# VH-VL binders against Peptide methionine sulfoxide reductase B3, chloroplastic (MSRB3), part 24

Target 1, 158 residues: Peptide methionine sulfoxide reductase B3, chloroplastic (MSRB3), of Oryza sativa subsp. japonica (Rice) (q6auk5)
Amino acid sequence: RGTAGRRRLQVVVAMSSSAPPPPPGSVQKSEEEWEAILSPEQFRILRLKGTEYPGTGEYDKLFAEGVYECAGCGTPLYKSSTKFNSGCGWPAFYEGFPGAIARTPDPDGRRIEITCAACGGHLGHVFKGEGFNTPTDERHCVNSISLKFIPASEDSKL
Key: E = the ipSAE of ESMFold2; O = the ipSAE of OpenDDE; V2 = 0.75 times the mean of E and O plus 0.25 times the DockQ between their complexes.

## First folded at step 12 (VH-VL; framework fv_bexmarilimab)

Design j5 (from i3 with heavy chain V34M, light chain E32Q; at its last look DockQ between E and O 0.46; V2 from the best seeds 0.00; counts 0 for: pae E 2.5 > 2)
Fold by OpenDDE, look of step 12:
Structure j5 (fold): chain C 158 residues (1-158), chain A 121 residues (1-121), chain B 108 residues (1-108)
Amino acid sequence: as target 1 above (158 residues)
Amino acid sequence: QVTLKESGPTLVKPTQTLTLTCSFSGFSLSTSGMAIGWIRQPPGKALEWLAHIYWDDDKRYNPALKSRLTISKDTSKNQVVLTMTNMDPVDTATYYCAHSWEYMDYYFDYWGQGTLVTVSS
Amino acid sequence: EIVLTQSPGTLSLSPGERATLSCTASQSVSSQYLHWYQQKPGKAPKLLIYGASSLQSGVPSRFSGSGSGTDYTLTISSLQPEDFATYYCQQWYSYPYTFGQGTKLEIK
């Protein structure tokens, strides 16, 4: 009676150690260098702080599973799980990855600009206390052009 | 469709108080991010921002005119009221109310037709 | 307050010509808060460009905006008869919100 040893396949759930976000300011390029590598529209928004027209962004109505990266430097910025429909006409997130989003208050004392902490690329603005049913009640209003969506199926290869 | 319309007296005497009402449709000031501003334009002159009211009842005034200005909203009526005290002939202007929002950029995307207010004895 | 100075005060051009309008701020303004409006006689201003370079919906592509810091430009590539109007720049960077004194674009 041969005792078939059940080899417990230890499914090593490779905790994909999400590489910590690059440190703030870790990506330094001149504006000329950025202009050379970015599309004109990317440059307009990321570097000249332009805004895409509401409802036109590629990711405005996308709710697939994945990660949104900075279109400029590739730094992970947002999880798809933090994305919600705010109705504002731009992709909305209630929080970014820790340390990935820099906040700069505007002189008006009301608005807060958000940028990629790694490269300084303009993302949009964050608004607070608007009454959204999210864990933070913050709305990171982000230009789609500032983002690159990476589907979850591709993240497993990193 | 967003529409705004200014209403109020077209003639005001010096030292009197002007009260203007902005009636609007196509949006609500109960909606997060919505705002209304008042802008005036003397005949043949530049535009001057007067006051702003936000959905959260935050109010902003032109510092040069702050002591004379009061802005309020009645969300249930879709109205914003601007009062300006101690009117002077120099305050003769077309007064506009305009819509703005704070979802991303702040600008005046929709305007009323304006109402000409003349201050004269 | 931020003072916006527009130049020239009056611009006389013919249909089909290129128009270049300047707006200079007394201090640096973030581009996302610089806007351009068109105003025709007896009408309310109309938003043309927001955030220095973003074309408002429904505005013809012959309109464009550029600039950063203190210097901004509105360009009309080929003037149409309906483009003759007064143009204002406006900043929403800090209170009070301010407008330029305007550039009147008139037909030559």
Scores: ipSAE 0.666, ipTM 0.843, lowest interface PAE 0.8, mean pLDDT 93
Fold by ESMFold2, look of step 12:
Structure j5 (fold): chain C 158 residues (1-158), chain A 121 residues (1-121), chain B 108 residues (1-108)
Amino acid sequence: as target 1 above (158 residues)
Amino acid sequence: QVTLKESGPTLVKPTQTLTLTCSFSGFSLSTSGMAIGWIRQPPGKALEWLAHIYWDDDKRYNPALKSRLTISKDTSKNQVVLTMTNMDPVDTATYYCAHSWEYMDYYFDYWGQGTLVTVSS
Amino acid sequence: EIVLTQSPGTLSLSPGERATLSCTASQSVSSQYLHWYQQKPGKAPKLLIYGASSLQSGVPSRFSGSGSGTDYTLTISSLQPEDFATYYCQQWYSYPYTFGQGTKLEIK
């Protein structure tokens, strides 16, 4: 008669890499542990939330096919097909993999920080409504040093 | 090369309204991310942020002075205008305009030379 | 409102010495929004260091910055005559945006 029911929501993973994304918060290290494994510049940006100088990043001008992973923990973050030329001097993506990107509004109400959901690594900021010819209302403006590009293999094309 | 220059009266009487113009070149304030701020410095004292205007026409004012400040832009003339009402001798200062860019964390990378405004009867 | 307190108010040193200037925030600031400026008498401020530790183009390598949270430091490793000036830290992390009161670096 009155039974407690449980409704399961079937989720469809619309975008994925060949490896499943780790759960949010699943990669936790102390700041000392991060400093031991990250380069000084990676630590400055991923953990201390620095910003690389525009036009200097390894991936600013890269448009090869593949996947961009978090440089700290290896979580897949962006597929190359979502990368576009914003002209601003940093890699720009209009969409990340589902659940891979966490957002935190800045206290001043202008910018929204984006981080790797798995490890909390700082990626940059997301902006909306800028008029780029892309499918979303968003630009993920990401430091190259926060990313590691994994090229598509010829086997994956066949 | 980015340049900014402040212009306006150098002497203002108490209770009058100060109007300052920032004329700039080397960038457009219609470009996404660009912004102009106003900062003042009383003689021998610290810098004080007054107001900021962004490319999307968002405006921010120092809360201590908000009732007295208005900032606006004329993108076609590459100008930003600041008005400050009810001037008082305590408002005697050098007034600067400065450029900032949201995408590099808002630091003031280019400054005008400043204009000294004296408030005296 | 985030208050930035600089220490000392005046620092008297000789050329060749190391200068250490402190900036303490009343609340934690993300270091990407902590900036340092140099100002010489009669001139506008000039940006030295952005994001706590990154050196602006054209700034000599004897300048360096460090810190996080509430505590930030500007260091000049070997003072030159042109380095005697007033230094300001500035935060853009949270409204309203604030400057420290300055440290005047003068010749002993």
Scores: ipSAE 0.489, ipTM 0.776, lowest interface PAE 2.5, mean pLDDT 88
ESMFold2 (binder alone), look of step 12: mean pLDDT 91; pTM 0.925

## First folded at step 13 (VH-VL; framework fv_bexmarilimab)

Design q1 (from j4 with light chain S30R; at its last look DockQ between E and O 0.35; V2 from the best seeds 0.00; counts 0 for: pae E 2.7 > 2)
Fold by OpenDDE, look of step 13:
Structure q1 (fold): chain C 158 residues (1-158), chain A 121 residues (1-121), chain B 108 residues (1-108)
Amino acid sequence: as target 1 above (158 residues)
Amino acid sequence: QVTLKESGPTLVKPTQTLTLTCSFSGFSLSTSGMAIGWIRQPPGKALEWLALIYWDDDKRYNPALKSRLTISKDTSKNQVVLTMTNMDPVDTATYYCAHSWEYMDYYFDYWGQGTLVTVSS
Amino acid sequence: EIVLTQSPGTLSLSPGERATLSCTASQSVRSEYLHWYQQKPGKAPKLLIYGASSLQSGVPSRFSGSGSGTDYTLTISSLQPEDFATYYCQQWYSYPYTFGQGTKLEIK
């Protein structure tokens, strides 16, 4: 009676060690260096703090599973699970990765600019208390040009 | 389609209070992000921002005129009212109400036709 | 307050020519909060460009905006008869919101 040794397939759940987001300010480049590596439109938005046309952004109506990274430095900023349809004409998220998003109040005391904490790249603005049915009731309104979407199938490689 | 229209007296005496009403359609001030501002323009001169009211009833005023200005809204009537006290001939101008939103940028994308208010004895 | 100075005060050009209008701010303004308006005589201002370089819907492609910090420019690549008007820049960066004094574009 041969005892068939049940080889426990240890499914090594490769914990995709999502590299911790780089520390704030960890990516420093001169404006000239940024201009050399970014497209003109990326430079306009990320570095000159412009705004893309509403409703034209690549990620405005995208709701696929994945992660949104900073188009400038590649830092993970948002999970697709935090994305929602706000109807404003830009990608909307109700929260970013911990420590990934820097907040700076505008001089008017009402608006809050959001930037990539790692490189300082301009993302857009965060609005609060608008009554959206989200866990935070915050709306990170983000320029598509400021983002790079990484599908979930590719995210496992990071 | 967004439309705005200013209404009120076209002639005001010095020291009197001006009351203007902005009637609008195509949007609601109950909608998050909506705002209405008032801008004036003396004849042949530049534009001057006066006041702004947001959907959440936050109000902003030109600091130089704040003591004389009051802005309010009646969302149910789609109206915004501007009052300006102690009118002077120097306040003679075309007064505009304009639509704005705060989804990303702040600008006046739709304007009323304006109403000329003359301050004269 | 932020003072916006436009130059020139008057620009006289012919149809088909290129127009360049300048707006200089007394302090740095983020580009997303610098806007341009067109105003024709007896009419309300019309939003032309928002966020320094974004064309409002329905605005012809001959219009363009550029700039950052304190210096902004409106360009009309080839003037059409309907483009002769007064143009205002405006900032929404800090209170009070302010307009430039305007540039009048007139037919030569």
Scores: ipSAE 0.699, ipTM 0.860, lowest interface PAE 0.7, mean pLDDT 93
Fold by ESMFold2, look of step 13:
Structure q1 (fold): chain C 158 residues (1-158), chain A 121 residues (1-121), chain B 108 residues (1-108)
Amino acid sequence: as target 1 above (158 residues)
Amino acid sequence: QVTLKESGPTLVKPTQTLTLTCSFSGFSLSTSGMAIGWIRQPPGKALEWLALIYWDDDKRYNPALKSRLTISKDTSKNQVVLTMTNMDPVDTATYYCAHSWEYMDYYFDYWGQGTLVTVSS
Amino acid sequence: EIVLTQSPGTLSLSPGERATLSCTASQSVRSEYLHWYQQKPGKAPKLLIYGASSLQSGVPSRFSGSGSGTDYTLTISSLQPEDFATYYCQQWYSYPYTFGQGTKLEIK
């Protein structure tokens, strides 16, 4: 029982050409629906919270200009300008778009999981205080398979 | 590339303290994300996790044995030391040290060969 | 504490046959923290499968894993002579970290 309401589209104004992120929790699909649209490896990482092997991800060594979106729901997550070389074998970002990234401690409290706020897709973990020369001293350690890269300058073709 | 080796006494008397050393190569425990654990296996029985030490000196102990265990590291020597007090014949087991990298999904990917420790008079 | 119960305790099969090994957790675990090891007599355990279903590098493709929640399975599709060993599941989901009691896979 309840009164139905229209979902509010969360709009963020940014200088990037990416679409604004959907509201937190706004993308809900069944396990079967996710399996129908995700590759087996995407499903293992985004939904079953696996980790890709280090150094194997498509975006590990990519530093082209653009925006990284959630591979599951298309939510903009990271600007390329926040990507840095951590040397650890996964894409590393020091900051995500406002409201795009949710944090949850792992069961034993050792690590902090990061997920797409819109769909709950697993991204990886965030680490603090490692001493990288970045504005936040945080490392969002993100599986490449959780991301879809949208290169800059594609607008001229659209 | 990663190797680990356990060393220490193979025979210990009841009530004595056991000290085991894990010597390793192919990684540094000062590197972010690295961890070393200790696991034992009584003859013919299951594996039992004992303790774990991370690169940042965070330590975890099996709560059934916590009062008897101390884990420490010497990163300059590539060594981890496990001390277990008040040994008893039920503690007879093969003791393993093993590597883990917490940036993966927390598993023991490299193990030492193990050392059998017998507790007997 | 999460207890992992493996079944059967002993499995007797011939080379070429399919082996199915079960691991049941006393409470739900997240699958990325459920792992399988192989151990031969006198040797340390060797990681086979991590995160319930991901095959460790260098492990033959005849090994596979599946499951979620409380029920996990290791499958060997066509047994080779070197596969006769004891197999352990292990969880790193909840403190303290625990292993199953093992399934001994032996030649019939």
Scores: ipSAE 0.448, ipTM 0.777, lowest interface PAE 2.7, mean pLDDT 88
ESMFold2 (binder alone), look of step 13: mean pLDDT 92; pTM 0.934

Design q2 (from j4 with light chain S30R E32Q; at its last look DockQ between E and O 0.48; V2 from the best seeds 0.00; counts 0 for: pae E 2.1 > 2)
Fold by OpenDDE, look of step 13:
Structure q2 (fold): chain C 158 residues (1-158), chain A 121 residues (1-121), chain B 108 residues (1-108)
Amino acid sequence: as target 1 above (158 residues)
Amino acid sequence: QVTLKESGPTLVKPTQTLTLTCSFSGFSLSTSGMAIGWIRQPPGKALEWLALIYWDDDKRYNPALKSRLTISKDTSKNQVVLTMTNMDPVDTATYYCAHSWEYMDYYFDYWGQGTLVTVSS
Amino acid sequence: EIVLTQSPGTLSLSPGERATLSCTASQSVRSQYLHWYQQKPGKAPKLLIYGASSLQSGVPSRFSGSGSGTDYTLTISSLQPEDFATYYCQQWYSYPYTFGQGTKLEIK
């Protein structure tokens, strides 16, 4: 009676060690260096704090599963699960990854600019208390040009 | 289509109060992000911002004129009202109401045709 | 307050020529809050460019905006007859919101 040793297939759940987001300010480049590596439109938005045309952004109507990274430095910023349709004409998220988004109040005290905490790249603005049915009732209004979408199938490689 | 129209007296006496109404369509001030501003322009001169009211009833005024200005909204009527006290001939101008939104950038994307208000005895 | 100074006060050009209009701020303004308006005689201002360089819908591609910090420029690559008007820059960065004094573009 041969005892068939049940080889426990240890499914090594490769915990995709999502590399912790780089520390704030960890990516420092001169404006000249940024201009050399970014497209003119990326430079305009990320570094000169421009705004893309409403309703024209690549990710405005995208709701696929994945992660949105900073188009400048590659830092993960948002999960697709936090994306929602706000109708404003830009990608909207109700929260970013912990520590990934820096907030700076505008001089008028009403608007709050959001930037990539790692590289300082301009993303857009965050609005609060607008009554959206989200866990935070915040709307991170983000330029598509400031983002790079990484599909979930590719995110496992990071 | 967004439209705005100013209405009110075209002639005001010195020291009197001006009341202007902005009637609008194509949007609602109950909608998040919406705002209406007032801008005036003396004949042959530059534009001057006066006041702004947001969808959440937050109000902003030109500091130089704040003591004389009041802005209010009636969302149910799609109207915004501007009052300006102690009118003077120097306040003679075309008064505009304009639409704005705060979803990303603030600008006046739609304007009324304006109404000329003359302050004269 | 932020003072916007436009130059020149009057620009006289012919159709087909390139127009360059300047707007200088008394202090640094974020580009996203600098806007340009076109105004024709007897008409309300019309939004032309928002955020220093973004064309409003329906605005011809011959219009462009650039700049950052304190210095901004509106350019019309080839003037059309309908482009002769007064142009205003405006900042929405801090209270009070302010306009430039305008540049009048007239036919030479």
Scores: ipSAE 0.564, ipTM 0.822, lowest interface PAE 0.9, mean pLDDT 92
Fold by ESMFold2, look of step 13:
Structure q2 (fold): chain C 158 residues (1-158), chain A 121 residues (1-121), chain B 108 residues (1-108)
Amino acid sequence: as target 1 above (158 residues)
Amino acid sequence: QVTLKESGPTLVKPTQTLTLTCSFSGFSLSTSGMAIGWIRQPPGKALEWLALIYWDDDKRYNPALKSRLTISKDTSKNQVVLTMTNMDPVDTATYYCAHSWEYMDYYFDYWGQGTLVTVSS
Amino acid sequence: EIVLTQSPGTLSLSPGERATLSCTASQSVRSQYLHWYQQKPGKAPKLLIYGASSLQSGVPSRFSGSGSGTDYTLTISSLQPEDFATYYCQQWYSYPYTFGQGTKLEIK
């Protein structure tokens, strides 16, 4: 555990892979390919755009330091520093990494879907103007099962 | 737990205005994401969506009936009111109010028992 | 407006049989916004399946849903006496929000 940092003798170096996200649309798979690698519930949420039951998600109450990646393709989506307590029963973030999050209005004009820009995986919806004490006046309301949390203590230095 | 109940007149004459009240408990319409809808069902016929009101006062109406419908809420009384003008015998139906939470997938998870409104001279 | 057409209009079966009810949308809808309700005479509708395939709490496992795009199916694997009712599909994908005309499931 004490080898996580850069060392001057550098006999062991671990690299962070939190580089800029892949280009939009750069991760494309067929429905069959996604079904083969995703759990049934991941597929229901990421590909069929379902919603997990509130308060049940692994990351709903998690506020540890780290990075949240797309559970489908591994693209970094959110820093833990942007996570806040919305009280709504899902992980809430006020901002994603630049270029990582795509937005698409729902057909009835009520909500705006957010997806992983790289693979199109469904994350949830973004809401504006709800009165939370955050820098952006936005809430990215994200299904936990769409995410994979990478704790900061497991990161390696480049 | 969530409960809803419709109230109002059960007999209305043609051309009159119908006013129905949905009284509910177990949630507040000031809570972000909450919504109440109205649905009707003529005897022996299919369900027809009428109107919807959200916690932020956004309102939606069935376009076929929009000129005749008004939906409003009184959050302090836990009530939603539907007004339908110029009633006609074809509007004879059971009227339901129902709860939805927009942060899920927009289904009606709790319904009132319904109130039959007959439009007749 | 998205029209939901259910078939058959009436389905007559015996307890223990398998029921298959169809809902066809006039244009593609996202499966997350396609829902099924059960209604017994004189009662309000009851949510049965949401998002095409997810069972609502308290719904027996003999009920299942499937489908995508325009074609959706509700299946009851072994009919019980309490399952004889009318079933409606409903979409909340686009305005206005619509219901199918219903399938009445009757005892043969």
Scores: ipSAE 0.566, ipTM 0.806, lowest interface PAE 2.1, mean pLDDT 88
ESMFold2 (binder alone), look of step 13: mean pLDDT 92; pTM 0.935

Design q3 (from j4 with heavy chain M34V, light chain S30R; at its last look DockQ between E and O 0.38; V2 from the best seeds 0.00; counts 0 for: pae E 2.3 > 2)
Fold by OpenDDE, look of step 13:
Structure q3 (fold): chain C 158 residues (1-158), chain A 121 residues (1-121), chain B 108 residues (1-108)
Amino acid sequence: as target 1 above (158 residues)
Amino acid sequence: QVTLKESGPTLVKPTQTLTLTCSFSGFSLSTSGVAIGWIRQPPGKALEWLALIYWDDDKRYNPALKSRLTISKDTSKNQVVLTMTNMDPVDTATYYCAHSWEYMDYYFDYWGQGTLVTVSS
Amino acid sequence: EIVLTQSPGTLSLSPGERATLSCTASQSVRSEYLHWYQQKPGKAPKLLIYGASSLQSGVPSRFSGSGSGTDYTLTISSLQPEDFATYYCQQWYSYPYTFGQGTKLEIK
């Protein structure tokens, strides 16, 4: 009676160690260097703090599974699971990855600018207490131009 | 369609209080992000921002005129009221109310036709 | 307060010509908070450009805005008769919100 040794296939769940987000300020470039590597529109938004046209952004109505990275430095910023339809005309998220989003109050004391913590790239603004049915009741209003969407099938490479 | 209309006295005596009402339609001031501002323009001169009221009842005033200005809203009536005390002939201007919203940018996208207020004895 | 200075005060041009209007801020303003308005005589201002370069809905493509920091420009590539008006820049960056003194675009 041959004892068939059940080879326990240890499914090594390769925990895709999502590399921790780069530390704040870890990506330093001059404005000239940024202008050389970014498209004119990316430079306008990320570096000159412009705003894209409402309703025209590539990711405004995208709700596919994946991760949104900074279009400037490639740092992961948002999970698709945190994206929601706010109706404002720009991609909306209720939270970013821990430490990925820097917040700076505007001089008027009401608005809060959000930037990529790694490279300082302008993303948009965060609004609070608007009554959205989200876990945080915050709305990160983000320019599509400031983002690069990485589908879930490619997330294992991050 | 968004519409705004200013109403109130067109003639005010010096030292009196001006009360203007902005009546609007096509939107609600209960909607998150909506704001209504007041702007004035003396004849032949530039525009001057006066006050702003948000959907959440937050209020902002021009610091130079803050002591004289009060802005309030009645959401149920779709009205915003501006009061300005101690009127002077220098306050003679066309007064506008305007719509704004704060989803990303702040600007006045819809304006009332304006009402000319003359301050004279 | 942020003072916006527009130049020139008056611009006299003919239909079909290119118009360039300048708005200079006393301190740096983020592009997203610089706006342009058009005003015709006896009418309320109309939003023309928001966020320095974004055209308001219904505004013809001959209008464009550019700039950053302290220097902003409104350009009309080919003037039409209906474009002769006063143009104001406005900042929404800090209190008080301020307007430029305006540039009057008049027909030559």
Scores: ipSAE 0.700, ipTM 0.863, lowest interface PAE 0.7, mean pLDDT 93
Fold by ESMFold2, look of step 13:
Structure q3 (fold): chain C 158 residues (1-158), chain A 121 residues (1-121), chain B 108 residues (1-108)
Amino acid sequence: as target 1 above (158 residues)
Amino acid sequence: QVTLKESGPTLVKPTQTLTLTCSFSGFSLSTSGVAIGWIRQPPGKALEWLALIYWDDDKRYNPALKSRLTISKDTSKNQVVLTMTNMDPVDTATYYCAHSWEYMDYYFDYWGQGTLVTVSS
Amino acid sequence: EIVLTQSPGTLSLSPGERATLSCTASQSVRSEYLHWYQQKPGKAPKLLIYGASSLQSGVPSRFSGSGSGTDYTLTISSLQPEDFATYYCQQWYSYPYTFGQGTKLEIK
């Protein structure tokens, strides 16, 4: 049902620009609904938890001012000011918006998965204590395809 | 270009300790996320994972063989060393070292050519 | 320990035919950690598919992978002579990391 889903997405997008992120689990769609609105690569990564090949992502080397939103549901996830160059081939952030990022430890105890708290879309993994010169000493290692960048200059109306 | 090569004895007697060296180029084990694993394959049989060492010196061992295995690294020499104690004829296999990068999905993307180790009296 | 059981053990087919290889896990595996390798006689294994369905660079598009949970498949849509090899699935989801016993794909 495109009309109902479209209006829900519009509300989420508006909230992502200037409002706090939606509550955890607030965006629920069937697998078929996700597959209908996501590109095949977005579906592979956001829903099937794939990883894009390093150095290939649109946002890997992007450091423009703005906000990174969940490509699936539009939830604001990261400010550009938290992005840093990790040298690993994926966008790296040291901190997300409060409540926007959910964490799930891997069963072998090595890695911690991060997901969009609102829709459960796979983002990547968070690593702690690596010694990067950042305020949190955390690296949210995030697939570019899981994100949609909203430039700050687009809001200036110049 | 990423390359790995296994070296060590090709014939050992039962009860002896096997020491294998993985020499590699095209990457450094000090690089964040890099891991080197050891996998063996008895002639005509399946692959068996043995051990893994990460760039931060975290080590994992196949629990069926844990009491017999030690893995270590020398990043200045671009080498990883595996020792396996109390060798037995059933340990006759081709031994491989392989590269992985944990920031992808953990698979072994580059393999050495393998070295056949025969255990017989 | 997660046991991966591959079937069939040997698959005999002719060039041009479709091959379907099965890998069944003793407990659920997240698909991103299920991988496939190809091995030809006297050679090291070569990564073919990672994350159940993603092709490694240089792998022909006739290869595809699918599955989730406990059941995974590798499909070769039209066999070429170079595809006759042994195929292994592997999981890196849960310690210890395990391989299936292999499926040997033979020319008929």
Scores: ipSAE 0.489, ipTM 0.783, lowest interface PAE 2.3, mean pLDDT 88
ESMFold2 (binder alone), look of step 13: mean pLDDT 92; pTM 0.936

